# Designs tried in a protein design chat: VH-VL binders against Small ribosomal subunit protein uS13 (rpsM). Part 12

Target 1, 118 residues: Small ribosomal subunit protein uS13 (rpsM), of Carsonella ruddii (q05fk2)
Amino acid sequence: MNINICGVLISKKKNIVFGLTKIYGIGYSMSLKICSKIENFKNKKFKDLTNEEKAKIENFINKINVENNLKTIIKENFKKKLNLNSYKSLRHKKKLPCRGQRTKTNAKTRKKMNHEII
Key: E = the ipSAE of ESMFold2; O = the ipSAE of OpenDDE; V2 = 0.75 times the mean of E and O plus 0.25 times the DockQ between their complexes.

## First folded at step 1 (VH-VL)

Design f9 (framework fv_traxivitug)
Fold by ESMFold2-Fast, scan of step 1:
Structure f9 (fold): chain C 118 residues (1-118), chain A 123 residues (1-123), chain B 107 residues (1-107)
Amino acid sequence: as target 1 above (118 residues)
Amino acid sequence: QVQLVESGGTLVQPGGSLRLSCAASGFTFSSYWMTWVRQAPGKGLEWVANIKQDGSEKYYVDSVRGRFTISRDNAKNSLFLQMNSLRPEDTAVYFCARDESYSSSWYEYFDYWGQGTLVTVSS
Amino acid sequence: QSVLTQPPSVSVAPGKTARITCGGDNIGSYSVHWYQQKPGQAPILVVYDDSDRPSGIPERFSGSNSGNTATLTISRVEAGDEADYYCQVWDSSSDYVFGGGTKVTVL
């Protein structure tokens, strides 16, 4: 079956290094760098990922995507003289693609969030 | 060299107001998010507030929201914290700290800190 | 992260290895940063993004982060490493969260 990584469906049978190359902007070298944070990554398949490992991968992809977006905005802004949006502003926007797994970080805030959505 | 120097800490009575300042030098101040972190005597670190490069976005820890206001003056390379309705539990050393910008690192840490300024709230 | 749990104190002999833990539910899904604070001084960043080290910080400082525990490791401990150490994460719902701190004593 498939696992969703940053909006991209990848077969759970794929090795994590090769599977991440399916995501736009991630080549083999970058995938290797991302996966190097995971124990035994060269032999690990998506079906073997823990929730924490999946969240770690998604957090790194978010970081890369935000940095690439900032570089693109800066380049375009020089041409168009537009104002730049910062990394933190992008991170504080609701539902960034590839948002990692949220842990039990603030019990009160988590209860408020669930109460609002429910 | 990056330098952050806080000032304004003093003794105030509960319910009082106080404004802290942080003078920045050695870097392009207008390119960084800036943060206030506090430390009660003998206790740990607690984030208080941060502010975007241009001052358009501000975030606060719940316990100070509505009472404290973070602001900046990029022309003067200065960061401020206006503290209103002060409570005894606001007693702490207040540190000015810089957030990373455009680095390959995650943006959620503080790479340079000032020496701090002590605020004491008591009757 | 509502709470990051650190041991209050760690004692280590000179030249040995100190390990300071930072516990939190699924903390491995966050990036953990570590600060060193000596008495009467401002904190300094010693490890960021779980395991990266800022320029000027000795290689004997290292970090790891997986599951429910992040660890700051100080190898070949020196007397000058005696300090309080704080872990820190960021979360979109809670912003910056610090651990309670660990006093490292070199004996």
Scores: ipSAE 0.000, ipTM 0.554, lowest interface PAE 14.2, mean pLDDT 79

## First folded at step 2 (VH-VL; framework fv_oberotatug)

Design c3fw (from c3 with heavy chain I104F L105W T106S; at its last look DockQ between E and O 0.02; V2 from the best seeds 0.00; counts 0 for: pae E 13.4 > 2, placed apart)
Fold by OpenDDE, look of step 2:
Structure c3fw (fold): chain C 118 residues (1-118), chain A 126 residues (1-126), chain B 107 residues (1-107)
Amino acid sequence: as target 1 above (118 residues)
Amino acid sequence: EVQLVESGGGLVKPGGSLRLSCAASGFTFSDAWMSWVRQAPGKGLEWVGRIKSETDGGTTDYAAPVQGRFTISRDDSKNTLYLQMNSLKTEDTAVYYCTTDYDFWSGYYEDYFDYWGQGTLVTVSS
Amino acid sequence: DVQMTQSPSSLSASVGDRVTITCRASQSISSYLSWYQQRPGKAPNLLIYAASSLQSGVPSRFSGSGSGTDFTLTISTLQPEDFATYYCQQSYDTPYTFGQGTKVEIK
């Protein structure tokens, strides 16, 4: 059984701290912040959340950029970066590794990646 | 950038009164819970009290040693937190810090102290 | 009221040392525990919140662990700027209470 948290389905059996990390843009640290107002949050599972607690979580999440919003922001930022005449920008434009990795044998993954995924 | 600037500290006699101010900037003050924390010279930190945002009821809580003597208030229009200290005692001598639970990144507020002012010294002495 | 007891009250260490500070609550406070660092003559700074969450901008050599009544702050590799006094604080219930502090001094 799943619970819907701001459009993301999370198993009710999962710990709330760990479960929230399923949401793109919420890491462990942020999850702890979100859950910090919930009693015994570190040991609490989604199945044990009250409606009030759920609302608290959702209210917090609604104030931050997550999921598609965050992806869009990142994408836009990346586009801006591509317009710069920096080494990194040039490497991205060429779909090459940006951190000095060997390109003869180890650049296949990068070369196949679309800018939307970066 | 979040800034908290305390003022109003000074020398006062026992039984006297003093009002501290904390000017806040760099965040939505009206949404923030604010606290006072004090530190006696050479001693540890002691929570004095807290005031919630108006949206959360604007209620105040105090530590037992200052209950009935100290009053925390806020003027959201001025982004200022106040600590009215009455019937001051020698043991109230401390640096008083203004703190906020404002989370700069998320805009969420928590019950620990993210930001501190530099403090203002209150000395109660005969 | 929840009483917070830190151990030790002071310790001497050298740069590069692993430092561990303990905080014990008189009752369970779940994970409502924060750690602060205070350098001489400065205001406290938040290091750890929610027992184990690293505050933004804080070096990764700092870590927090524990739940319930027993908590630990660890500095994996002590740096010169880490000589300071550290405080734990519970936010489980009002009145909020601090530990008495742990002074980390240079050996």
Scores: ipSAE 0.011, ipTM 0.621, lowest interface PAE 10.7, mean pLDDT 88
Fold by ESMFold2, look of step 2:
Structure c3fw (fold): chain C 118 residues (1-118), chain A 126 residues (1-126), chain B 107 residues (1-107)
Amino acid sequence: as target 1 above (118 residues)
Amino acid sequence: EVQLVESGGGLVKPGGSLRLSCAASGFTFSDAWMSWVRQAPGKGLEWVGRIKSETDGGTTDYAAPVQGRFTISRDDSKNTLYLQMNSLKTEDTAVYYCTTDYDFWSGYYEDYFDYWGQGTLVTVSS
Amino acid sequence: DVQMTQSPSSLSASVGDRVTITCRASQSISSYLSWYQQRPGKAPNLLIYAASSLQSGVPSRFSGSGSGTDFTLTISTLQPEDFATYYCQQSYDTPYTFGQGTKVEIK
């Protein structure tokens, strides 16, 4: 039995921290950040998520995706400048949880659809 | 209960500098993105800039009129947001509000966190 | 930058009136539009987020609609406490610009 998180099917039996790492661009550190807001997250599996918790996780991941698109655009501009310091681009990629360039025409719109102010 | 308290406003001459502080309580400040918004007397609201949480990169963005003159910073150990204002102009005269910009648990399920301080007045005049 | 234009700049109305305020964006902002209320001498408060979603604790007489470039805030039955200035704000892209404001006054 699976749950769909941002288009990725994940077994409902998996621990939420480990399971979120199946999403491209989400590593263990970012998964911990996402999950640490959820009560009893260390023992929680996807089958135990409420609909509200699922929606909040998806909103956060979508916001990260849009931010990655913006950072990628900045990195591409640096690549076009001769003698660009490439270590800066790599450091930004390693910090970002998701690479959100799968649909170029909607990148900024996706970020704004899930905008969370505060 | 969430509270945002601005301080550091006052009278300053054109070309001068001033640093505003915003003391935050009642929420996990280190997770939040924070913004400054200003309002000139009798005028509308103007977004000044935003700083992301450190874990989200700690980057800042600014409105064009203040770019290069204002710097937003944060000290998560003191739950405090700062606005350093340099090369002040008379058009910078305004009430400056500290506001929350981001919270992981905001969105489709729960309401946005929307918290504003009461503002601090900055007057730039000869 | 995205420019936000509110209309009207001010209006006079009586208690019980239906009030509408419009906001136009200079480019599509999808549904990344918020409405704020500011009472005299107070900080703004959020009324509507995501163009049409009512913030918790806000009376149901407030509603929002629109997507893309054209947005509307409606107060179905104006109350004495609703005499204030209203602002739209886009959060599609930085800088997160506000409209000029609409002052709602007692007729």
Scores: ipSAE 0.000, ipTM 0.522, lowest interface PAE 13.4, mean pLDDT 77
ESMFold2 (binder alone), look of step 2: mean pLDDT 90; pTM 0.920

Design c3h50 (from c3 with heavy chain R50Y; at its last look DockQ between E and O 0.03; V2 from the best seeds 0.00; counts 0 for: pae E 14.4 > 2, placed apart)
Fold by OpenDDE, look of step 2:
Structure c3h50 (fold): chain C 118 residues (1-118), chain A 126 residues (1-126), chain B 107 residues (1-107)
Amino acid sequence: as target 1 above (118 residues)
Amino acid sequence: EVQLVESGGGLVKPGGSLRLSCAASGFTFSDAWMSWVRQAPGKGLEWVGYIKSETDGGTTDYAAPVQGRFTISRDDSKNTLYLQMNSLKTEDTAVYYCTTDYDILTGYYEDYFDYWGQGTLVTVSS
Amino acid sequence: DVQMTQSPSSLSASVGDRVTITCRASQSISSYLSWYQQRPGKAPNLLIYAASSLQSGVPSRFSGSGSGTDFTLTISTLQPEDFATYYCQQSYDTPYTFGQGTKVEIK
């Protein structure tokens, strides 16, 4: 069984700290911050959350950029970066790897990819 | 706002030819890979082919059923994509959609089709 | 060519139901899988890209999962506007190929 946290389905069997990392934009550190307001959060699972505790988590998450909102922001920032005359910007414009990877054999993925590329 | 508007569809006899156009606006057309996707009446989606941006070589690729008969081209000065269809067959009857393989926000080639035109109907019948 | 097989071909559901659609590739396509929604008489709309990334503007009740050969589209709580046909599509290699579609009908 799943619980809906700000539109993201998370298994109720998961620890809340680890489970929240399923939300794009929430890493382990951020998850700890969010969960720190929950009693005994370190060993608590989503199935054990009260409605009040869930609300606390959601209220915090609603104040930060996550999921599609964050993805949009990243894309906008990337667009700005593309306007720079840096090596990395030029490589991105050419849809090539940016970290010195061999292009003869390892460029196919990069050339097709436009997600989570930063 | 991204807009793709297909035109040129109609009734044609088997063996005939037809040229479809797609007028693009709302993004830098010259940077975008473009694709055609078709859908026979009551059937699923079928990729027809794509054309790369000039910067990426401007090359084309096609699905096997249309290889040798269809040609995709583009006029960047007019922001227009074309599909020249020759030797048309009854099985080519479909709504033809123009799509872009370009991420407007990032400038990357897309591995999905995020913008579609309304489509234009091509009917091949004797 | 990579063959995409969706299941089921059609399903009946009610508003509020959880709906799951699967797509299987004939070979590994990594995460180069997208999901589209097509309403009657309309062009397809992108829902999910890169197997699990939700397209901007798409409701959060839609989610995608999977990698390699097996993929899943999930609608957590079906809404009236969700009755449509859904397609998966691989972009791992040309020719790009679509699943045969899954029609979600009202029960």
Scores: ipSAE 0.000, ipTM 0.592, lowest interface PAE 13.8, mean pLDDT 88
Fold by ESMFold2, look of step 2:
Structure c3h50 (fold): chain C 118 residues (1-118), chain A 126 residues (1-126), chain B 107 residues (1-107)
Amino acid sequence: as target 1 above (118 residues)
Amino acid sequence: EVQLVESGGGLVKPGGSLRLSCAASGFTFSDAWMSWVRQAPGKGLEWVGYIKSETDGGTTDYAAPVQGRFTISRDDSKNTLYLQMNSLKTEDTAVYYCTTDYDILTGYYEDYFDYWGQGTLVTVSS
Amino acid sequence: DVQMTQSPSSLSASVGDRVTITCRASQSISSYLSWYQQRPGKAPNLLIYAASSLQSGVPSRFSGSGSGTDFTLTISTLQPEDFATYYCQQSYDTPYTFGQGTKVEIK
């Protein structure tokens, strides 16, 4: 049995901290931060999540995806030597929903994020 | 530009009280978890405690040596973090740093201290 | 509480040397480990987060490795500005404990 978290199918048997690492841009440190909002998170599996807890996780991931898109756009603007004055327009992407993202692209973006942005 | 500026340090006798302030700018303070870290002269760094954002419940946690004597609070309308220190001991003599783990690009905490103030010295002595 | 044992407590090195500092946690902390640099009289600065991720603006001569309980900070070619005290810090569980520090001094 699987659960759908932001478009990623994860076994309900998996611990929530471990299972979230299967999602684009989420390593163990980030997964622990996401799950820290959930009571007894270290002992929980996806099958044990309430609807409220699932929504908290998905909302947190949605905000991360928006911010990661902004970081990528900012880096690409620097790479292309474009003017940063357009940065204000990019903040609206924080409202975007979760996206289906390919793992190959995600791995490249995650590596860049880890080395270039705090 | 993230800035954290501590103030309110000084000389105080054992048993006294002191209130530290940390003025924050350059990020959404109300979304951030804020921490105090201290360093006794010639010693290492010691975490004092944190306060969560109001969105995350506004709760605090403290290291054992200060539990029950120190109180961390925040005023989001003034972008200011506070440390109320009561029943001060000579062992509390330290530089006190205000810090945050708020990522200004993503708007989330990261559980490590990206930004630090310059510190304010508290000296507790007879 | 998670105890962080940092070694050595101090070392002397020359410009150009390779420097390695280790940090051991009393329990697994996954990758919740950060490295900080502190120059005398200054606030600490973050170098490495999540055990191995280099903070933006930090020179590439700094690197971090490890997971679980054993972690290292490496400076591949020591520069004059690198003479400072270095701290590891876990953020897995409160209280967020630091190692005792490693002072890197000019030989």
Scores: ipSAE 0.000, ipTM 0.552, lowest interface PAE 14.4, mean pLDDT 78
ESMFold2 (binder alone), look of step 2: mean pLDDT 91; pTM 0.930

Design c3k (from c3 with heavy chain K52Y; at its last look DockQ between E and O 0.02; V2 from the best seeds 0.00; counts 0 for: summed loop charge -9 (limit -8), pae E 15.8 > 2, placed apart)
Fold by OpenDDE, look of step 2:
Structure c3k (fold): chain C 118 residues (1-118), chain A 126 residues (1-126), chain B 107 residues (1-107)
Amino acid sequence: as target 1 above (118 residues)
Amino acid sequence: EVQLVESGGGLVKPGGSLRLSCAASGFTFSDAWMSWVRQAPGKGLEWVGRIYSETDGGTTDYAAPVQGRFTISRDDSKNTLYLQMNSLKTEDTAVYYCTTDYDILTGYYEDYFDYWGQGTLVTVSS
Amino acid sequence: DVQMTQSPSSLSASVGDRVTITCRASQSISSYLSWYQQRPGKAPNLLIYAASSLQSGVPSRFSGSGSGTDFTLTISTLQPEDFATYYCQQSYDTPYTFGQGTKVEIK
């Protein structure tokens, strides 16, 4: 059984801290921050959340950029960065690694990616 | 809670080999980019190398001083990061830390280190 | 390689003082700069990432600023637990490089 958190379906069997990371834009640290106001949050699963606790989580998430909204922002920012003549911009335009990785052996994965945070 | 526990450090002679391990818990290890950072006694921090997640290609990068001598690997089934150190030199003497890279806002892994192990001491001496 | 230069290498301060540490990169690193705190005998802890973003759980008395080549870590009101060594680190390009460190000691 799943629970809907701000439009994302998450298994009720999952720990709330780990489960929230399923939402794009919420990492582990952010999840900890969101859940820190919930009693025994570290070991609590979604199935054990009260409606009030769920609302607290959702209220926080609604204040930050997640999922499609975040993806759009990232995309727009990336487009802007691509117009710059910076090292990373150039590497991204060429779909090459931008952190000094060896291109002979480390470029295949990057070449498959359309964009990432610069 | 995120936990990183290094092990395998010890005394070794120049030219010798040593393998360090980092046991990870409290997060999805298989998704994480992992790095090694070392610190010589009384000195600053020095990046050793990084390994990507398998999803992101599992590739590795190394600092020049350890290139060709050190190898970073991972066993996701054991949630363990490794550092194989060969042809050790006296200047390799340091506390070695395993770290994770993570962007809390975007969910991307970045090359800053938000979680660290306690470190394990490697001493290379004749 | 990008070289990171911190200043000062060490400083003495008292509880309650405002402390400022600077870090300069040999080339522009945009905002790819992080600050770490290391207490004696302990592993480093991330304080600031992306030049000015406060890591979760870090007290608000810590702040970071700067972009390009010049960066600053500020402790608005020094606390007893803040006596430590601080490092900046660039994540613009590999190899990742750290500043030489700034030791904040008790006056």
Scores: ipSAE 0.000, ipTM 0.596, lowest interface PAE 11.6, mean pLDDT 87
Fold by ESMFold2, look of step 2:
Structure c3k (fold): chain C 118 residues (1-118), chain A 126 residues (1-126), chain B 107 residues (1-107)
Amino acid sequence: as target 1 above (118 residues)
Amino acid sequence: EVQLVESGGGLVKPGGSLRLSCAASGFTFSDAWMSWVRQAPGKGLEWVGRIYSETDGGTTDYAAPVQGRFTISRDDSKNTLYLQMNSLKTEDTAVYYCTTDYDILTGYYEDYFDYWGQGTLVTVSS
Amino acid sequence: DVQMTQSPSSLSASVGDRVTITCRASQSISSYLSWYQQRPGKAPNLLIYAASSLQSGVPSRFSGSGSGTDFTLTISTLQPEDFATYYCQQSYDTPYTFGQGTKVEIK
């Protein structure tokens, strides 16, 4: 069976560190950082997550999603040359399904994200 | 413009087989997760199963009533989703919809069905 | 499996009425809930995703609320084109499951 993490379906049988790499923009190192917030994360599979642990993971991913939204907007601007989509249409099309996202006050976060090594 | 067109529906006897196709256009099909959803006449919606993109493992997941009898596959070179239905039962009678369950415009995964075909009717009757 | 229970199964309403449809999950599904509209003879259309987010092109008279187990779809001022069947759907866990539907009819 699968679990939904911030809009991504991941097998419940997978270890949480490996499984999070299925999410666009999350590699092994970032997955370790996310999972380090969870007790006994090395032995946990998604089927073993509590709702509270799932929320912690989703909150961290939502902060990363602000960065990915910027990356997506840049890609969509290139698509305007091909008349496939517009920047304005992308904003109306998508809203992230995860709690904890702070898109309205992200100017400080985006500056910090651009300068930090993770 | 995203388009999903189902075909292959028809009348079949119990125990028979039928193969449905869904022709996709207007998006990068190879990146998309795809689902089948069905609706018995006069009844509600029922998720049948899903296939992931090959990049995400290409695996399938099925609802219990169809597990072991139905097989979802895809041909990314033809932008086509398939549903092979074997050992059909009268309770499989439904309109079958092809759906996307992945936001293909942004490259993010979203767990809702944002694009639907018009459906194809499968009738299983003896 | 997560069971989704919609209420009511049907209702009769007039143009201009405020309509409220509820959906209850058998366990917490956080905000992994979507609402669909199906007009007679047509495929379903997505209205609301992530419990409360309005899909592009959907009129603002539609709204969704809730988290956990209890969710609500509201149509603030019913229009003639809103007479349809409405379904909730959870995407927290597979198999994805739909509510039984709520038919909104002209009184």
Scores: ipSAE 0.000, ipTM 0.541, lowest interface PAE 15.8, mean pLDDT 77
ESMFold2 (binder alone), look of step 2: mean pLDDT 89; pTM 0.914

Design c3l30 (from c3 with light chain S30Y; at its last look DockQ between E and O 0.03; V2 from the best seeds 0.00; counts 0 for: pae E 15.3 > 2, placed apart)
Fold by ESMFold2, look of step 2:
Structure c3l30 (fold): chain C 118 residues (1-118), chain A 126 residues (1-126), chain B 107 residues (1-107)
Amino acid sequence: as target 1 above (118 residues)
Amino acid sequence: EVQLVESGGGLVKPGGSLRLSCAASGFTFSDAWMSWVRQAPGKGLEWVGRIKSETDGGTTDYAAPVQGRFTISRDDSKNTLYLQMNSLKTEDTAVYYCTTDYDILTGYYEDYFDYWGQGTLVTVSS
Amino acid sequence: DVQMTQSPSSLSASVGDRVTITCRASQSIYSYLSWYQQRPGKAPNLLIYAASSLQSGVPSRFSGSGSGTDFTLTISTLQPEDFATYYCQQSYDTPYTFGQGTKVEIK
């Protein structure tokens, strides 16, 4: 009665919003954002997901992981006054599979980048 | 540095039209979701509508008072957001702001109105 | 539509005071709640997103709490630059809606 989402086993009985928080780097607010793109998401459990909806969720998570790496590159390039075209090129050319990450490491990295922008 | 600069405001009689522009810089405009928010003089904030990035379908949503009269569009090659306002009414008098509401899918983890322009005043008066 | 109700509509406070502003949603918006500050004659600025996350560059005296329908913005030690109008806003469902605002006045 489990489903595999980006390498994380989640009970099919769980609401999709709460269940996605088991994935490293995805807090409750991010899970709400991801799930809001799924039709009728409020009462939907993982058992109710279609294969297309599952793929959509996994694609969003993969894109978030890629964009997190690109955000770091863009911030460092901003410090060196480099062109943003590198971001657009990297986004179109890369798609990474999901693997579990530890929440503490990702949250600290994201927080640090936000402070450095200011 | 993220910058948003609105233009195109002015005085218009009821029933008239205006087109507002918002010039954007300092971020990847093509990946951002963008909104218009307005504020009548001495009043609170009111969301007007939103356009998603092309990657997320490019769709628009509008508040009921402007539905069918206002149209949001974007030109990603010019980093510019537009608001076409038709059939203007006196209650449309407001300062109009463009704002970013970045989506997680663009690699920015902020999905609220995190950057605002200075606003442009639209006055609809007889 | 999701209705957002702020309380109080205005308050008077001194520098150094602890200020608390509440916001109630007409239905659960989970954590899709942000807080904005608007000084007179200026554009709003984001203070808090996702109900409790502090925006970069915002002083730590600002904090947010709550989820579901009841939310709170707290200013722990009011500073002269904090005299402004504060808005909550939900982004759970369109149309996105703001509270009516809370004006924080000096003295």
Scores: ipSAE 0.000, ipTM 0.529, lowest interface PAE 15.3, mean pLDDT 77
Fold by OpenDDE, look of step 2:
Order: structure tokens, then sequence, then C-alpha cells
Structure c3l30 (fold): chain C 118 residues (1-118), chain A 126 residues (1-126), chain B 107 residues (1-107)
């Protein structure tokens, strides 16, 4: 059985702290911060959440950028970077690593990324 | 394959009663939340009510216009959802759809309706 | 109760057009928003759930966006089979409520 947290489906069997990290934009640290408002949150699972607790979690999440909103922001920022005349921008446009990584043998992941030239 | 088949619709006079049925198959009915949604002729969709699974308490919720007049129930042994409609009004005239509030693929509580029956027409007229 | 308001109530479009439908909630519903398509004489079909998740089997020309109170359904390239009525629905709280619908007609 799963629970919907702000549109993200999470297993009710999961610990709330770890489960919230399934939401894009919420890491462990942020999850802890969110869950700290919940009584006995450390070992609590989603199945044990009350409606009030769920609302508290969602209310907090609603105040931060997560999921598609965050992805959009990142995408827009990335587009801005691509339009710059910088080394990093050129590397991105060429779908190459930007941090001095070897490209002959170790750039397959980067080369597979679909970044459009704007 | 998920199947939802409504039945029991027909013509009834104001103040009358009617009982709709929805036969479900293709999924674990007992685990699913179920809802009724209606649509008056030429109008939009209107949620009627919901019944939770027995494991989740089996409680029901209703829209204000039908509160106190309509009753949703289920028979898990027959994989059937019911809508008992009493004190029917002309404004209750609509196609009534049976829907599931449970994602059989993911196991989530559904807050959306991914499966619908064909609907059954209820006409309340003098 | 959460009120859902769609815009426009109807629109005329041609095959190949980009179509955008808006849905506004009277209060924040986070991402608890779904979009349905209903063809004449047929039951509604789920298109989008959780504001932006595409239902299995739905063509990729359909997309949903938004969170909180403002949501958008987009059909990137309208096809003949897309002429129908579309509804948004909030599932944040009971009673569940639908928008009034948007009829997409042939121009």
Amino acid sequence: as target 1 above (118 residues)
Amino acid sequence: EVQLVESGGGLVKPGGSLRLSCAASGFTFSDAWMSWVRQAPGKGLEWVGRIKSETDGGTTDYAAPVQGRFTISRDDSKNTLYLQMNSLKTEDTAVYYCTTDYDILTGYYEDYFDYWGQGTLVTVSS
Amino acid sequence: DVQMTQSPSSLSASVGDRVTITCRASQSIYSYLSWYQQRPGKAPNLLIYAASSLQSGVPSRFSGSGSGTDFTLTISTLQPEDFATYYCQQSYDTPYTFGQGTKVEIK
C-alpha cells in the first residue's frame, strides 16, 4: 500500500524520514527537518501517519521547490548557462564532461544526456 | 483486465428509491476504494461519494447534495459496489459511473479515477 | 469545499493546433489534481494524475503542469480523436470536486 505525498507515491511501509527522500528535492537532511515536527518521527512509518501529520508534512513541502517545479528551475538555470560563452557552456553543448574528466573512455554517461543547444 | 459494470438504472418518480450495482472484476476488489460519479445530461462530472476498503475502515463520504439520501455499500464476497438512492429528486437525473480509487498496479490510494464503468442512466421524472 | 474553475469553458481548434486548458483551485491542493477526457457518449478517461504524471497508454502529446492552485493541461498537437470535453479534478480533500469542463470543438 502506498501514500500520496504532494503527488508523489510512497510506500506506506517506508520510514517517513527515508521515504520522503523519494521526493525530488528532498534529501536526508531536509527530510529530517520536515519530520522533526512529527512526534516519534525517527522510526515512524507512513502507515502510522495521522492526517494531521500528513498535512504538516505536505504544508512544509509546499513551501519549498520540489519535483517538477524544481526540475523546471534547474532546467531554466541550465539553459541560461548554455547561453554563456564559457568553457562549461561549450562542454555542455558538446555533451562532454565539464570538470576535466577523461573523455576517451569515461564520458559515456555524459554523452548520453540529451541537452539541447539553445 | 479491469472491468466495472453498472446496472440498476431506470425511470423513477420523485420521492422514489433505486439501487444501483457495480460488478467489479480484474482486480482485488476488497483492497480498493470505490466511488460513484454522476453526470447530468449535458452537464459536467459530479462526485457522489466514496467507500473505503474494509481494511481502511470501510467508511463512506458523500457529496452534500446526496448526504442523508444516498448510501454507498459494498459486498466484497460478490465484488460488487452498491448505491442506494432514496428520496430521489429530479436533479438526481444523471448517468451514474462506478470508479475505483485504488491503483491496482502500484497499490496506491487513488485520489484519481483510472477505471470507469460504462455508466447507468437514472431518470427521475413525474 | 475546494472549488475548481476551468478556463475556457469551450474552445475551437484545428488539427495540429496547440491547446491549453487551465484549472484553478480555490485553495492549495498541492499536486492532487487529475485531468480527464470524455468523448461524446463515453465514460471519462484519465489522462493526467498528480498534476503532471501521464497515465499509461495516454499519448505523449498530453502534458500537465502546475502545483498549488494553478494547473494546466496542454495538447501539443491536436489530433482528430482529441475533440472532446476535458475535466480537472481535485483529490486533496473530500468532497472531491471537478472543474466545469472544457469542450474542445472543431474550428
Scores: ipSAE 0.000, ipTM 0.631, lowest interface PAE 11.8, mean pLDDT 88
ESMFold2 (binder alone), look of step 2: mean pLDDT 89; pTM 0.915

